# VH-VL binders against q9umr5, part 45

Target 1, 268 residues: q9umr5
Amino acid sequence: SYKPVIVVHGLFDSSYSFRHLLEYINETHPGTVVTVLDLFDGRESLRPLWEQVQGFREAVVPIMAKAPQGVHLICYSQGGLVCRALLSVMDDHNVDSFISLSSPQMGQYGDTDYLKWLFPTSMRSNLYRICYSPWGQEFSICNYWHDPHHDDLYLNASSFLALINGERDHPNATVWRKNFLRVGHLVLIGGPDDGVITPWQSSFFGFYDANETVLEMEEQLVYLRDSFGLKTLLARGAIVRCPMAGISHTAWHSNRTLYETCIEPWLS

## First folded at step 16 (VH-VL)

Design pm15
Fold by ESMFold2, look of step 16:
Structure pm15 (fold): chain C 268 residues (1-268), chain A 122 residues (1-122), chain B 112 residues (1-112)
Amino acid sequence: as target 1 above (268 residues)
Amino acid sequence: QVQLVQSGAEVKKPGSSVKVSCKASGGSFSDYAISWVRQAPGQGLEYLGYIIPIFGTARYNEKFKGRVTITADKSTSTAYMELSSLRSEDTAVYYCARGSYDSTGYEPFDYWGQGTMVTVSS
Amino acid sequence: DVVMTQSPLSLPVTLGQPASISCRSSQSLVYSDGNTYLYWFQQRPGQSPRRLIYKVSNRDSGVPDRFSGSGSGTDFTLKISRVEAEDVGVYYCMQGTKWPFTFGQGTKLEIK
C-alpha cells in the first residue's frame, strides 16, 4: 500500500490545477490516498506565508496522524516554501518524500510573463523598496523576494525566507534544522524553460550572486554553513535533483513524462 | 505633486453598501500601499486595510474582514473601498492615503485624500 | 493587536509655551531591520491628517523645526518647543511594525 500524498499549491492557484497529477498517481499507484489541500486559493495565496504555514499545518496534522508509516508532500511553486517551513516547524512530521515542484527555494528576483500578467509593471529593480518594509512583508511574494543587489536589506527585513534558510540568526534555528532533517528524501524539480521562477535554479537552491551570475546549491553560503541541513542531506544521499527542459511553469503538474521521471519513483 | 481625490459624500440606509473611490494623480500608483482609514464624528483614526495595487490584493484589519473590500484599478490609478452591511456606527469620514519612498525606505501616509463623509441613518 | 496609548488626551497650552505628547505601545516597535516604525500625524480642525514625523524622529518636509519626536522601544514623545496658533488640532501616533498597524486615541491640543 502506498503512502498518502499531500499536495500544496502555489501562488494564484487552487486544487483544480492538479487534476492531471491526480490522474497520473491513480493510474500508476492505484489506491494511493491523495489530498490536495484547498486552502489559500487564488488571491488568498498572497497572504503572509507564516499565516499559510499555520493553516496548512492544521490541515496536515490529521492526515499524518492517520498514516503512521509516513506521508509524501508534493509542493508546487510557492507551495514548496510553505512545505519546507512545515518541515522545519513540525517536530512530529512523518514526511518521507518532500517533492519540490518548481519552487523558488532560494527566492525570486525577476520580471516574468507570469508576473507581468498579475503585476503589469516591470518591478524587479525597485520592488525591494516596498518588499523590505513591514507593509510589503504582509504579502507572500515579498516574503521570498530576494534582491541580490540589496542583500543586507533582504537579510534583515525578510520575515520568512531569510529565516527558513537560516540566513538570519533566530532562536528556533537549531530546532528547525533538526525537524527538517527528519525528511526521508528531498526531491528538487525544475528547469530552464519554466519562465516564472527566476533564476530557475532557485528550484535547486541555486541563486544569483551580486553580478547576477547563478551559483549552484553547493556554492551557496546556506549549503556551505549547512544552516538548515542541505549539506547533511546531500551527504546522506537524500537529495534528488531532477531537472527537465521544455516545461513551462503552469505545465509541471500536467506533464506525464515529468511525472514518470521525477515524481513517480518517490511515491512508494 | 501627488493628489488623491475621493468620491463625494453619501447618505445610506442600514444594511446597504457604499463604495468610495480614491483617484491618484500627479505620481505613481501601482507600487505604493494605498491605505483606508476612517474617523467617526469626534473620534480617532481607525485603519481598515490597504492594497498594493501591483499585487492586486488587499490586507485587511481583521475587525473589518468580511464587510470591507479594497480593490484597485491600475488603468485609472483608482483605489476603491466598499463597506457592506452598513450600520449606524459606520457613519464616518473615510480617508484614503498613499505612502512614498525616501532614503530610509518606504514610508506610509505621506499623501491623504480629502475624505468622504458616509452617513448611515434609518 | 499592538495597543497605542496616548497621554494626555486633552492638552490645553498657552501660546508660546512648550507642549509634550506621550505615546506608549504595548510591545516593542523595533522591527527586525533595526528600524522603529513609529509615526506622528497632525489633524487641524476640518482637515485631513498630515504626517509630521516618520520613524520616531524624522521630520517631514515642510514641518516646522519646533516639532520633534523622540523615544525608543515602547515609549515615544512628540514635542512642540513653542506652540503657535496654527498648531491647534488633534495629534495621533501610529505604529507600523506589526499588522494590523494601529493609531493612538489622539491628543487634542487647545490654546488656553
Scores: ipSAE 0.827, ipTM 0.919, lowest interface PAE 0.9, mean pLDDT 91
Fold by OpenDDE, look of step 16:
Structure pm15 (fold): chain C 268 residues (1-268), chain A 122 residues (1-122), chain B 112 residues (1-112)
Amino acid sequence: as target 1 above (268 residues)
Amino acid sequence: QVQLVQSGAEVKKPGSSVKVSCKASGGSFSDYAISWVRQAPGQGLEYLGYIIPIFGTARYNEKFKGRVTITADKSTSTAYMELSSLRSEDTAVYYCARGSYDSTGYEPFDYWGQGTMVTVSS
Amino acid sequence: DVVMTQSPLSLPVTLGQPASISCRSSQSLVYSDGNTYLYWFQQRPGQSPRRLIYKVSNRDSGVPDRFSGSGSGTDFTLKISRVEAEDVGVYYCMQGTKWPFTFGQGTKLEIK
């Protein structure tokens, strides 16, 4: 039988968004038990990410317990960060494949059309002002806002991304790395036509430098220092990169070709 | 000069709801936290929650168990605080306050409204 | 929740004399950025609260220099070097480090 699949949604999202994905899984892997976690939907997805991690943890623990052979995670957008954190804090997870579906794994910094809708009166260049404060860090968006022009503020004020990345020293860094490395495969999915994740390479752990030049995963300090295990995972062949063009952010979970190419191979 | 002007005093029955407004003028609105604090007669200050209008949602003190709803209308630079299922112990002056930015970052509660007295009585 | 404890709760002071208010938090108020988000507010009779001090020791504009804030970690103090009649009111400390943000009980300053 196929391993259970757990799906975690993104910002302002819900389980309903994954109806096509469920259909694809059912067709290609009949009998697969798929659970789309219906937590922190809509505006509730703006709650602090650590709160979300705790909530999702409570939901996945029973599922994992019933699946001794392991489970697969499909985590979309903001959900990808939640899942990465989840795998970092859980010392007993049994995740075979962690599929990061267009997630801002190295953070977000951009004023895309999607973000303009959310932040119609704000410039991305000024968001650091509120985000890197206790008041701002109570919102998920700020938890992974990564301003390349204010790196010190990010490193010090980010209460989520900087920690799970191991960019800021903390007492759990070693343990979190160990936990995360329990994953069988890390499948990174994203693409240049996403239109929301900025830069789109963030889905592959790439990100801006101080000049807003995009650096690849292997150029990032988190990789070079192996702060949370990326270098180790890559070395053992556990990282899969699946870029795809022509897919908008809201279509990653509903594109058949994307599913067959980037998701399906890892659901066995 | 930034000013916060709140709506007038309210008298409500137990079980009803009250909605207090806070209009901001003299500056931008969207990227500042609007905090709501109340003070029962002769008592201290209690933090209800706050909204950052640009995010479109509020952070609530769980003590109120979902009775508080904080919203913001960016087009009118007005924040609202609604308290439902009113009880006599909800009788208080309700304040809105806004933060500001300085060279070191965001600082809350730089400006205060004049307060709105809400009386809950049978 | 972080509990903020002020002392004393009542502070009768003679005009011209100094005053000191203590505020203790149940846990450290040092945030990840190294700042301590401890605030002091003044509320005069019949008025809205007014912020006096932010981040432990920074005086707001217009606040007389006779007011000063100090402290670190879990222990903080507001001092008034020479109490004036206009200083009558209730003073509150507040922490903005951990949600929910919480106030102290307040200290009522009165003139003897």
Scores: ipSAE 0.927, ipTM 0.968, lowest interface PAE 0.5, mean pLDDT 95
Fold by OpenDDE, fold request of step 17:
Structure pm15 (fold): chain C 268 residues (1-268), chain A 122 residues (1-122), chain B 112 residues (1-112)
Amino acid sequence: as target 1 above (268 residues)
Amino acid sequence: QVQLVQSGAEVKKPGSSVKVSCKASGGSFSDYAISWVRQAPGQGLEYLGYIIPIFGTARYNEKFKGRVTITADKSTSTAYMELSSLRSEDTAVYYCARGSYDSTGYEPFDYWGQGTMVTVSS
Amino acid sequence: DVVMTQSPLSLPVTLGQPASISCRSSQSLVYSDGNTYLYWFQQRPGQSPRRLIYKVSNRDSGVPDRFSGSGSGTDFTLKISRVEAEDVGVYYCMQGTKWPFTFGQGTKLEIK
C-alpha cells in the first residue's frame, strides 16, 4: 500500500483548493489515504506561523503514529515554511518525502501584481518598518518577510524564518537541524512564471543579495554553514529540484503535467 | 497633523452589539497599526486588539473569546471595532490609537482618538 | 500573559517634589532585536491617554524633560523630577514585547 499523504495549504487557502491534487493522487496511486489539513484557513492563515506549526503538529502526530512506514508531506506556498518548521521541531517525525510546492523557503521580498489587493501601492521598500516589530511579527507574512536591504533587522527581528534557517543563534538550532535531517527527500518545486513568490528562486533556497542579485542555494550562508542541514541533504542526494515554467502560483496544485513530473514520482 | 476621530457615544442593551468607528486623517493609513483599547469607569486600560490595514485582518486578545471584530476600510481610512454579546461589564470608553515611525522603527500609540463611551444597561 | 505590576497605585505628591513610579513585568521584556518594548502613558482627568515614553527611556515630542524612564529586563521606573499641577492624572506602563500586549494597573498621581 502507498504511504499516507498529508497536505498543508498556503496563504488564504483552504482544503478545497486541493481537489484536483486529490483527484490526481487517487488516479495514479489508488488507495492512498490523503489528508488535507483544514486548519488556519482563509484569513486565519495570517496568524503567527509558530502558532500554525503547533496546530498542524497536533493534527499530524496521530496520522504519523498510524503510519509506521512513513508519510509524505505536500506543502504549498506558505505551507512549505510551516512544514519545514514542523519537521524541525519534531524529533520523531517519519516523513519520507517533503514536497515543497512553490514555497518561499528563503523568504519573500516582493509585492507582485497578484498581491496588489494586499499591497495597493508598492510597499516593498517600506514593509520592513512594520514587519520587523513585535506588532508585525504577529502576522505570518512578516514571519518570512526577508528584506535584503535591511539584513540586520531581518536577522534580529524575524521571529520565524531567521530561526528555522539557523541564521540567528538559538538554543534549539542543533536539535532542529538533527530533526529536519530525518527527512528522506526534500523535493523543491517552483518556477519563473509563478508571479507571487519573489524572487521565484526562493522556492529553491535562492534569494537576493544586498544588490538584489539572486544567488543560488549553494551561495547562501545557510547552505555554506549547513545551519539547518541543506548542505548535508544535498551531499547525500536527498534534495530534488523540479523547476517548471509556465505555471502560475495558483496552479501549482492543479496542473496535471506538474503533478506527473514533480510530485507523483515521490509518492511511492 | 494626524488625527483620529471616533464615532459618538452609544447606549446598548445586553446581548446586542456595538460598532465604533475611527477615522484617520492627516497621514497614511495602510501600514500603521490601529489599536483598540478600552477603559471601564474608574478602571485601567485593556488591550482589545489591533489591525494593520494592509494585511486586512486583526490580532485579538483571546480574553474576549471572539466577541471582538476589528476591521479597516483603506478607501476611507477608517477602522472599526465591533463588540457583540454585550454585557454590563463592557461599559467603558473605547479608544483607537495609531502608531508612527521614527528612525528606529515602528512605535505604537503615538496618536489617540477622543474615545467613545459605550454604555450597556438593561 | 505577561503581568505588569505597578507601584504605588496611589501617589500623592507635593508640588515641586519628585515622583517615582515602578513597573515590574512577570518576564523579561527584551525582544529578539535587543530592544525592550516598555511604554509609559499619561492620562489626565477627562482626557485620552498620551504616550510619554517609548522603549524604556525615549521621550515623545512635547514631553517635558522632567519626565524620564529607566530600567531593564523586568524592572522599570518612571520619574518626574519636579511635579507640576498639570502632571495630575493616571500613569500606565505597557509591554509590547509579547502578545497579548498588557498594561499595568495604573498609578494615580495627585497633589497633596
Scores: ipSAE 0.936, ipTM 0.972, lowest interface PAE 0.5, mean pLDDT 95

Design pm21
Fold by OpenDDE, fold request of step 17:
Order: sequence, then C-alpha cells, then structure tokens
Structure pm21 (fold): chain C 268 residues (1-268), chain A 122 residues (1-122), chain B 112 residues (1-112)
Amino acid sequence: as target 1 above (268 residues)
Amino acid sequence: QVQLVQSGAEVKKPGSSVKVSCKASGGTFSDYAISWVRQAPGQGLEYLGYIIPIFGTARYNQKFKGRVTITADKSTSTAYMELSSLRSEDTAVYYCARGSYDSTGYEPFDYWGQGTMVTVSS
Amino acid sequence: DVVMTQSPLSLPVTLGQPASISCRSSQSLVYSDGNTYLYWFQQRPGQSPRRLIYKVSNRDSGVPDRFSGSGSGTDFTLKISRVEAEDVGVYYCMQGTKWPFTFGQGTKLEIK
C-alpha cells in the first residue's frame, strides 16, 4: 500500500485548492490516504508561523502514528516553511518525502502581483520597518520576510525563518537539525515563471545577496555551515530539485505535467 | 500632523455589540499598526489588539475570547473595533493609537485618539 | 502572559522633589534583536495616555528632560528629577516584547 500523504496549504489557501492534486494522487496511486489539513485557512494563514506549526503538529501526529511505514508531506508555498519547521521540532516524525511545492524556503523579498492585492503599493523596500518588529513578527508574512538590504535586522528580528535556518544561534539548533535530517527525501519544486516567490530560486534555497544577485543553495551560509542539514542531505543524495518553467504560482498544485514530473515519483 | 479621531460615546445594553471607529489623518495609514486599548473607570489600561492595515488582519488578546473584531478601511484611513456580547464589565473608554517609524525602527503608540466612552447598562 | 508589576501604585510627592516608579516584568523583555521594548505612558486627568519613553530610556519629542527611563531585563524605572504640577496623573509601563502586550497597573502621582 502507498504511504499516506499529508497536504499543507499556503497563504490564503483552503483545502479546496488541492482538489486537482487529490484527483491526480487518487488516479495514479489508488488507495492512498490523502489528508489536506484544513487549518489556518484564509486570513488565518496570517497568524504567526510558530502558532501554525503547533496547530499542524497536533494534526499530523495522529496520522503519523497510524502510519508506521512513514508518510509523505506535500507543502505548498508558505506551507513549505511550516512543514520544514514541523520536521525540525518533531523528534519522532516519520516523513519519507517532504515535497516543498513552490515554497519561499529561503524567504521572500518581493511584492509581485500576487502580493500587491495585499500590499496596494510597492512596499518591498520599506516592509522591513514593520516586519522586523515585535508587532510585525506576529504575522506569518513577516516571519519569512528576508530583506537582503537589511540583513542585520533579518538575522536579529526574524522570529521564524532565521531560527529554522540556524542563521541565528539558539539552544535548539542542534536538535532541530537532527530532527530535520530524519526526512528521507527533500523534494524542492519551483520555477522562473512562478510570479510570486521572489526570487523564485528561494524555492531551491537560493536567494539575493546584498546586491540582489541570486546565489544558489550551495553558496548560502546555511548550506556551507550545514546549519540545519542541507549540506548533509545533499551529500547523501536526499535532495531532489525539480524546476519547471511555464507554471504560475497558483498552478503548482493543479498542473498535471508538474505532478507527473515532480510530485508523483516521490509518492511511491 | 497625524491625528486620530474616534467616534462618539455609546450606550449599549448587555448582549449587544458596539463598533467604534478611528479615523487617521495627516499621514499614511496602511503600514502602521493601529492599536486598541481600553480603560475601565478608575482602572488601568488593557490591550485589546491591533491591526496592520496592509495585512488586513489583526492580532487579538485571547482574553476576550473572540468577542473583539478589529478591521481597517484603507480607502478611508479608518480603523474599527467591534466588541460583541457586551457585559457591564466592558464599560470603559476605548482608545485607538497609531505607531510611527524613526531611525531605530517601528514604535507603537505615538499618536492617540481622544477615546470613546462605551457604557454597558441594563 | 507577561505580567507587569508597578510600584508604588500611589505616589504622593512634594513639588520640586524627585519621584521614582518601578516596573518589573515576569520575564525578560529583551527581544531577539537586542532591544528591550519597554514603554512608559503618562495619562493626565481627563486626557488620553501619552507616550513618554520608548525602549526603556528614549524620551519622546516634547517630553521634558526631567523624565528619564532606565533598567534592563526585568527591572525598569521611570524617574522624575523635579516633580511639577503638570506631572500629576497616572503612569503606566508597557511591554511590547511578547504578545499579548501588557500594561502595568499604573502609578497615580499626586501632589502632597
């Protein structure tokens, strides 16, 4: 039998957004128990990410307990960060494939059309002011806002991303790394035509330097220092990178070709 | 000069709801936190919650168990605080306040409204 | 929740004399960025609160230099070097480090 699949949605999403994905999984892997977690939907997805991590943890623990052979995670957009944190704090998770579906794994620094409805004016250059404060860090979007021009503020004020990345020292860094390394495979999915994740390479742990030049995963300090296990995962062949062009952000979970190419191989 | 002007005094019955408005003028609106604080007669200050309009959602003090709803209308630069299931203990002056930015970052409560007295009585 | 405890709750002071208000937090107010988000507010009779001090020791514009804030970690103090008649009112400390943000009970400053 196929391992259960747990799906975690992104910002402003609901379980309904994944109806096509469910169809694809059912068709290609009949009998798979797929659970789309209906937590923190809509505007509730703006709640602090650590709060979300706790909520999702409570939901996945029973599922994992019933699946001793392991489970797969499909985590979309913001959900990918939630899942990574989840795997970091859980010392007993049994996740085989962690599929990060167009997630800003290395943070977000952009106000694309997708975010413009939320931010009516270009706020990219100024969002650091509110985000890197206690008031801003109570919102999920600020928890992974990564301003390359204010790296000091990011490192010191980011209450989520900087911590799970091990970019700021904290007492749980070693344990979180150990826990995260329990994952069988880390499948990173994203693409240049996403239009939301900025830069799109963030889905592959790439990100801007101070000159807004995109550096690859292997050039990132988190990789070089193996602060949360990326280098170790890569070394043991546990990281899969699946870039795909021609897919907009809202289509990653509904595109059949993407599913067959990047998701399906890791559900067996 | 930034000013916050709140709606007028309210008298409500227990179990009803009240909605207080806070109109901001003299500056931008979307990227500042609007905080709501109340003060019962002769008592101290209590933080209800706050909204950052660009995010469209608010943080709430869980003490109120979902009775407080804070919203913002960016088009009118107005924040709202609605309190439902009113009790006599909710009798208080309700204040809105806005933060500001300086060279060191964001600082809350730089500007205050004049307060809105809400009286809950049978 | 972080509990903010002020002392004293009532502070009668003679004009021209110094005043000191203590504010203690149940846990450290040092944020991850190294800042301490401790604030002091003044509320004169019949008026809205007014921010006096932000981040422990920074005076707001228009606040007389006779007001000063100090402290670290969990222990903070607001001092008035020479109390004036206009200083009558209630003073509150507030922490903005951990949600929900919380106020002290307030200290009522009166002239003897």
Scores: ipSAE 0.937, ipTM 0.972, lowest interface PAE 0.5, mean pLDDT 95
Fold by ESMFold2, fold request of step 17:
Structure pm21 (fold): chain C 268 residues (1-268), chain A 122 residues (1-122), chain B 112 residues (1-112)
Amino acid sequence: as target 1 above (268 residues)
Amino acid sequence: QVQLVQSGAEVKKPGSSVKVSCKASGGTFSDYAISWVRQAPGQGLEYLGYIIPIFGTARYNQKFKGRVTITADKSTSTAYMELSSLRSEDTAVYYCARGSYDSTGYEPFDYWGQGTMVTVSS
Amino acid sequence: DVVMTQSPLSLPVTLGQPASISCRSSQSLVYSDGNTYLYWFQQRPGQSPRRLIYKVSNRDSGVPDRFSGSGSGTDFTLKISRVEAEDVGVYYCMQGTKWPFTFGQGTKLEIK
């Protein structure tokens, strides 16, 4: 039988957005138990990411306990950061495939559709001022905002991303790395036409240097230092990179070709 | 010249709700924390919560667990605080405040509204 | 929650003399960025509060130089080098390091 699948949504999102993904799984892998977690919907998705991690942890524990052979995670957008934190903080998780659907794994530095409807003027150069303060860090977008022109502020003020990436020393770094490395496969999905994740290579652990030149995963300090296990996973053959052009941010979970190519093979 | 103007005093019965407005003028609104604090008669200050209007959501003090709702309308530069299930101990002056940016970064509570007296009595 | 404890709660002072207000926190106010998010406010009778000092020791614009803040970790002080009649009111410390952000009980400054 197929392992249960747990789905974690992104910013300003809800479980209805995944109806097509659920249909694809049911058609290709009949009998798979799929749970789309209905927590932190809509504007509640802006709550501090550590609060979201705590809530999602409570929801996944009984599902994992009922499936001793393992589960899969499909985690979309901001949800991919929640899932990666879960893999680090859970000493006894049994996740086989962690499937990251266009998630800002190295952070976000760009005006998104979420911001442009609020104001027409670019705000990306100014958000660091409130994001890198205790007031800003109480909101999820600031938890993974990564301004390449103020990397020193990011490294010192980030309450979430700099910690789960192992970019700042903390007492749990060794344990979190050990826990993350128990995952069977890390499946990275994203593409150049996403339109929201900026740079889109953040979904593959790439990110800007100070000149806004994208450095790929293997050029990042977090990879080179193996801060949370990326180099170890790649050496094991456990990292799958599945880029696909022509898919906008809201369409990753409703494209059948994407599902068949990048997701289905990992839902054992 | 930033100014925060709040709605007028209210008299309420226990169990009802109150909604206080805070209109900003003479400056920008959306990329600051707009905070709400209260002060019972003869007492100190208590932080209720705050909103950063560009994010469209608020952070709440758990002491008020589900009784406080903080919102903002960017088109009118107005923040709102609604307190439900009112009790006599909610009798207080309610203030809004906005932060500012300076050389040390973001700093809270630079500008204050005039206060809104809310009286809860049978 | 971080508890902020002020002393004294009532402070009668002779005009022209110095005043000192203590504020202690139940835990360190040093944030991961190295900053200490400790603030002082003044509330004159019948008025809204006014920020005097931000991040321990920085005076706001328009605050007289007779006001100074100091301290570190959990122990902080507001000093008025010479009290003037306009200084009458209640003074509050506040921490902004750990949500929910919290105020001290207040210190009422009065002229003897």
Scores: ipSAE 0.803, ipTM 0.908, lowest interface PAE 0.9, mean pLDDT 91
Fold by ESMFold2, look of step 21:
Structure pm21 (fold): chain C 268 residues (1-268), chain A 122 residues (1-122), chain B 112 residues (1-112)
Amino acid sequence: as target 1 above (268 residues)
Amino acid sequence: QVQLVQSGAEVKKPGSSVKVSCKASGGTFSDYAISWVRQAPGQGLEYLGYIIPIFGTARYNQKFKGRVTITADKSTSTAYMELSSLRSEDTAVYYCARGSYDSTGYEPFDYWGQGTMVTVSS
Amino acid sequence: DVVMTQSPLSLPVTLGQPASISCRSSQSLVYSDGNTYLYWFQQRPGQSPRRLIYKVSNRDSGVPDRFSGSGSGTDFTLKISRVEAEDVGVYYCMQGTKWPFTFGQGTKLEIK
C-alpha cells in the first residue's frame, strides 16, 4: 500500500488550501492516508519558525510511529523550511520523499505580489534593519529573510535559516546533517512565474550574490562544503528537480499537471 | 516629529477587559516595533509584548497567559492593547513605545506615549 | 527568562557628586551579531520613561555628556559624573537580546 502523506502549509495559510491536492492523491493513489496538519494557521504562521518546528514535530511523531515503512512530506512555501528543520532535528524520522513545493530554501529577498498586498510600498532594501535584530527574529518572515547586500548581518543575526543551512557555526551541525541525510528523496518544485518566492530559484537552493546575480545550487558555499548534505544527496541521485513555468504561488497545490508531473511519481 | 498619544484613563471591575489605544502622528508607523509596557503604582516596568504592524501580528510575554491582545491599524497609525480577565494587580499605567533606526540598525523605545492609567477595583 | 538585577535600588546623592548604577544580567547579553542589546532609561517624577543610552554606551541625542554607560557580557554600569537636580528619578536597565525582553527593578536617584 501507499505510504502515508503529511502536508505542511505555508505563510498565512491553512489546511483548507490543500483540498485539491487531497483530491488528486485520492484519485491517483486510492487508500493513501493523507494528513494535512492544522497548526499555525493564518497569522499564527508568523510565529518564530523554531516554535512551528516544535509544534509540527509533536504532530508528526505519532504518524511516523504508526508507519514503520515510512512517510512522505509535502511542504508548501514557508512549510518547506519547517520540514527541512524537522528532518534535521528528528533522530528518528522515517521520511522517504520530502517534496518541497515552492519553498524559499535559500531565503527570500523581494517585495513580491504577495507582500505588496500586505504593504503597498517597497520594503526589501530596508527590511534587514528590523529583521536582523532580536525584535525582528521573533517573526517567521525574518527567520528566512536573506538580504544579499547585508550578508554579514544575515549570517550573524539569523536565528533559523543560517543555522539549518550550516552557514553559521553551531554545536548541532553534524547531527542535523546526519538526520537530514536519512531522507530517501528531496523533490524540489518551483518556477519562474511563482511571483512570491524571490528569487524563485531559492526553491532549488539557488540565490543571489551581492550583485543580485542568481547562483545555482552547485555554486552555493553550503553545497560546496556539503554543510547539511546537499552534495551527498545529489551524488546519491536523491535530488529531483521539477521546475514548472506558468504557476503562481497560490496555485502550486491546485494544479493537476504539476501534481501528475512533479508530485505523484514520488508518492510510493 | 513622532508623537504617541494614548487613550484616557480607565476604571474597571475585576473580570472585565480594557482596550488602550496608541495613535502615532508625525512619522512612519508600519515598519517599527510598537511595544506595550506597564508600571504598577510604585513598581518597575514590565514588558507585555509588541507588534510590527507590517507583519500584522504580535509577540506576547507568556507571563500574561494569553490575556493580552495587541493589534494595529496601519490606515490610522494606531496600535491597541487589550487585557482581559482583569485582576487588581493589573492596576498600572500602560505605555506604548516605538523604536527608531540609526546607522547601526534598529533601536527600541525611542518614543513613548504619555501613559494610560488603568484601575481595577470593585 | 533573563533576570536583570540593579544595584543599588535607592541612591541618595549630593548635588555635584558622581553617581553609579549597576545592572547585572543572569545570562550574557551578547547577541549572535556581536551587539549587546542593553539599554538605560530615565523616568523623571510624573513623566514617561525616556531612553538615555542604547547598546551599552551610546548616548541618545539631547542626553548630557555627564551620563555614560559601560560594561560587557553580564555586568553594566550607568554613571553620572556630576549629579544635577534634574537627574532625580528612577533609572532602569533593559535587555533586548532574548525574548521576553526584561527590565531591571529600577534605581531611585534622590538628592539628599
Scores: ipSAE 0.806, ipTM 0.914, lowest interface PAE 0.9, mean pLDDT 91

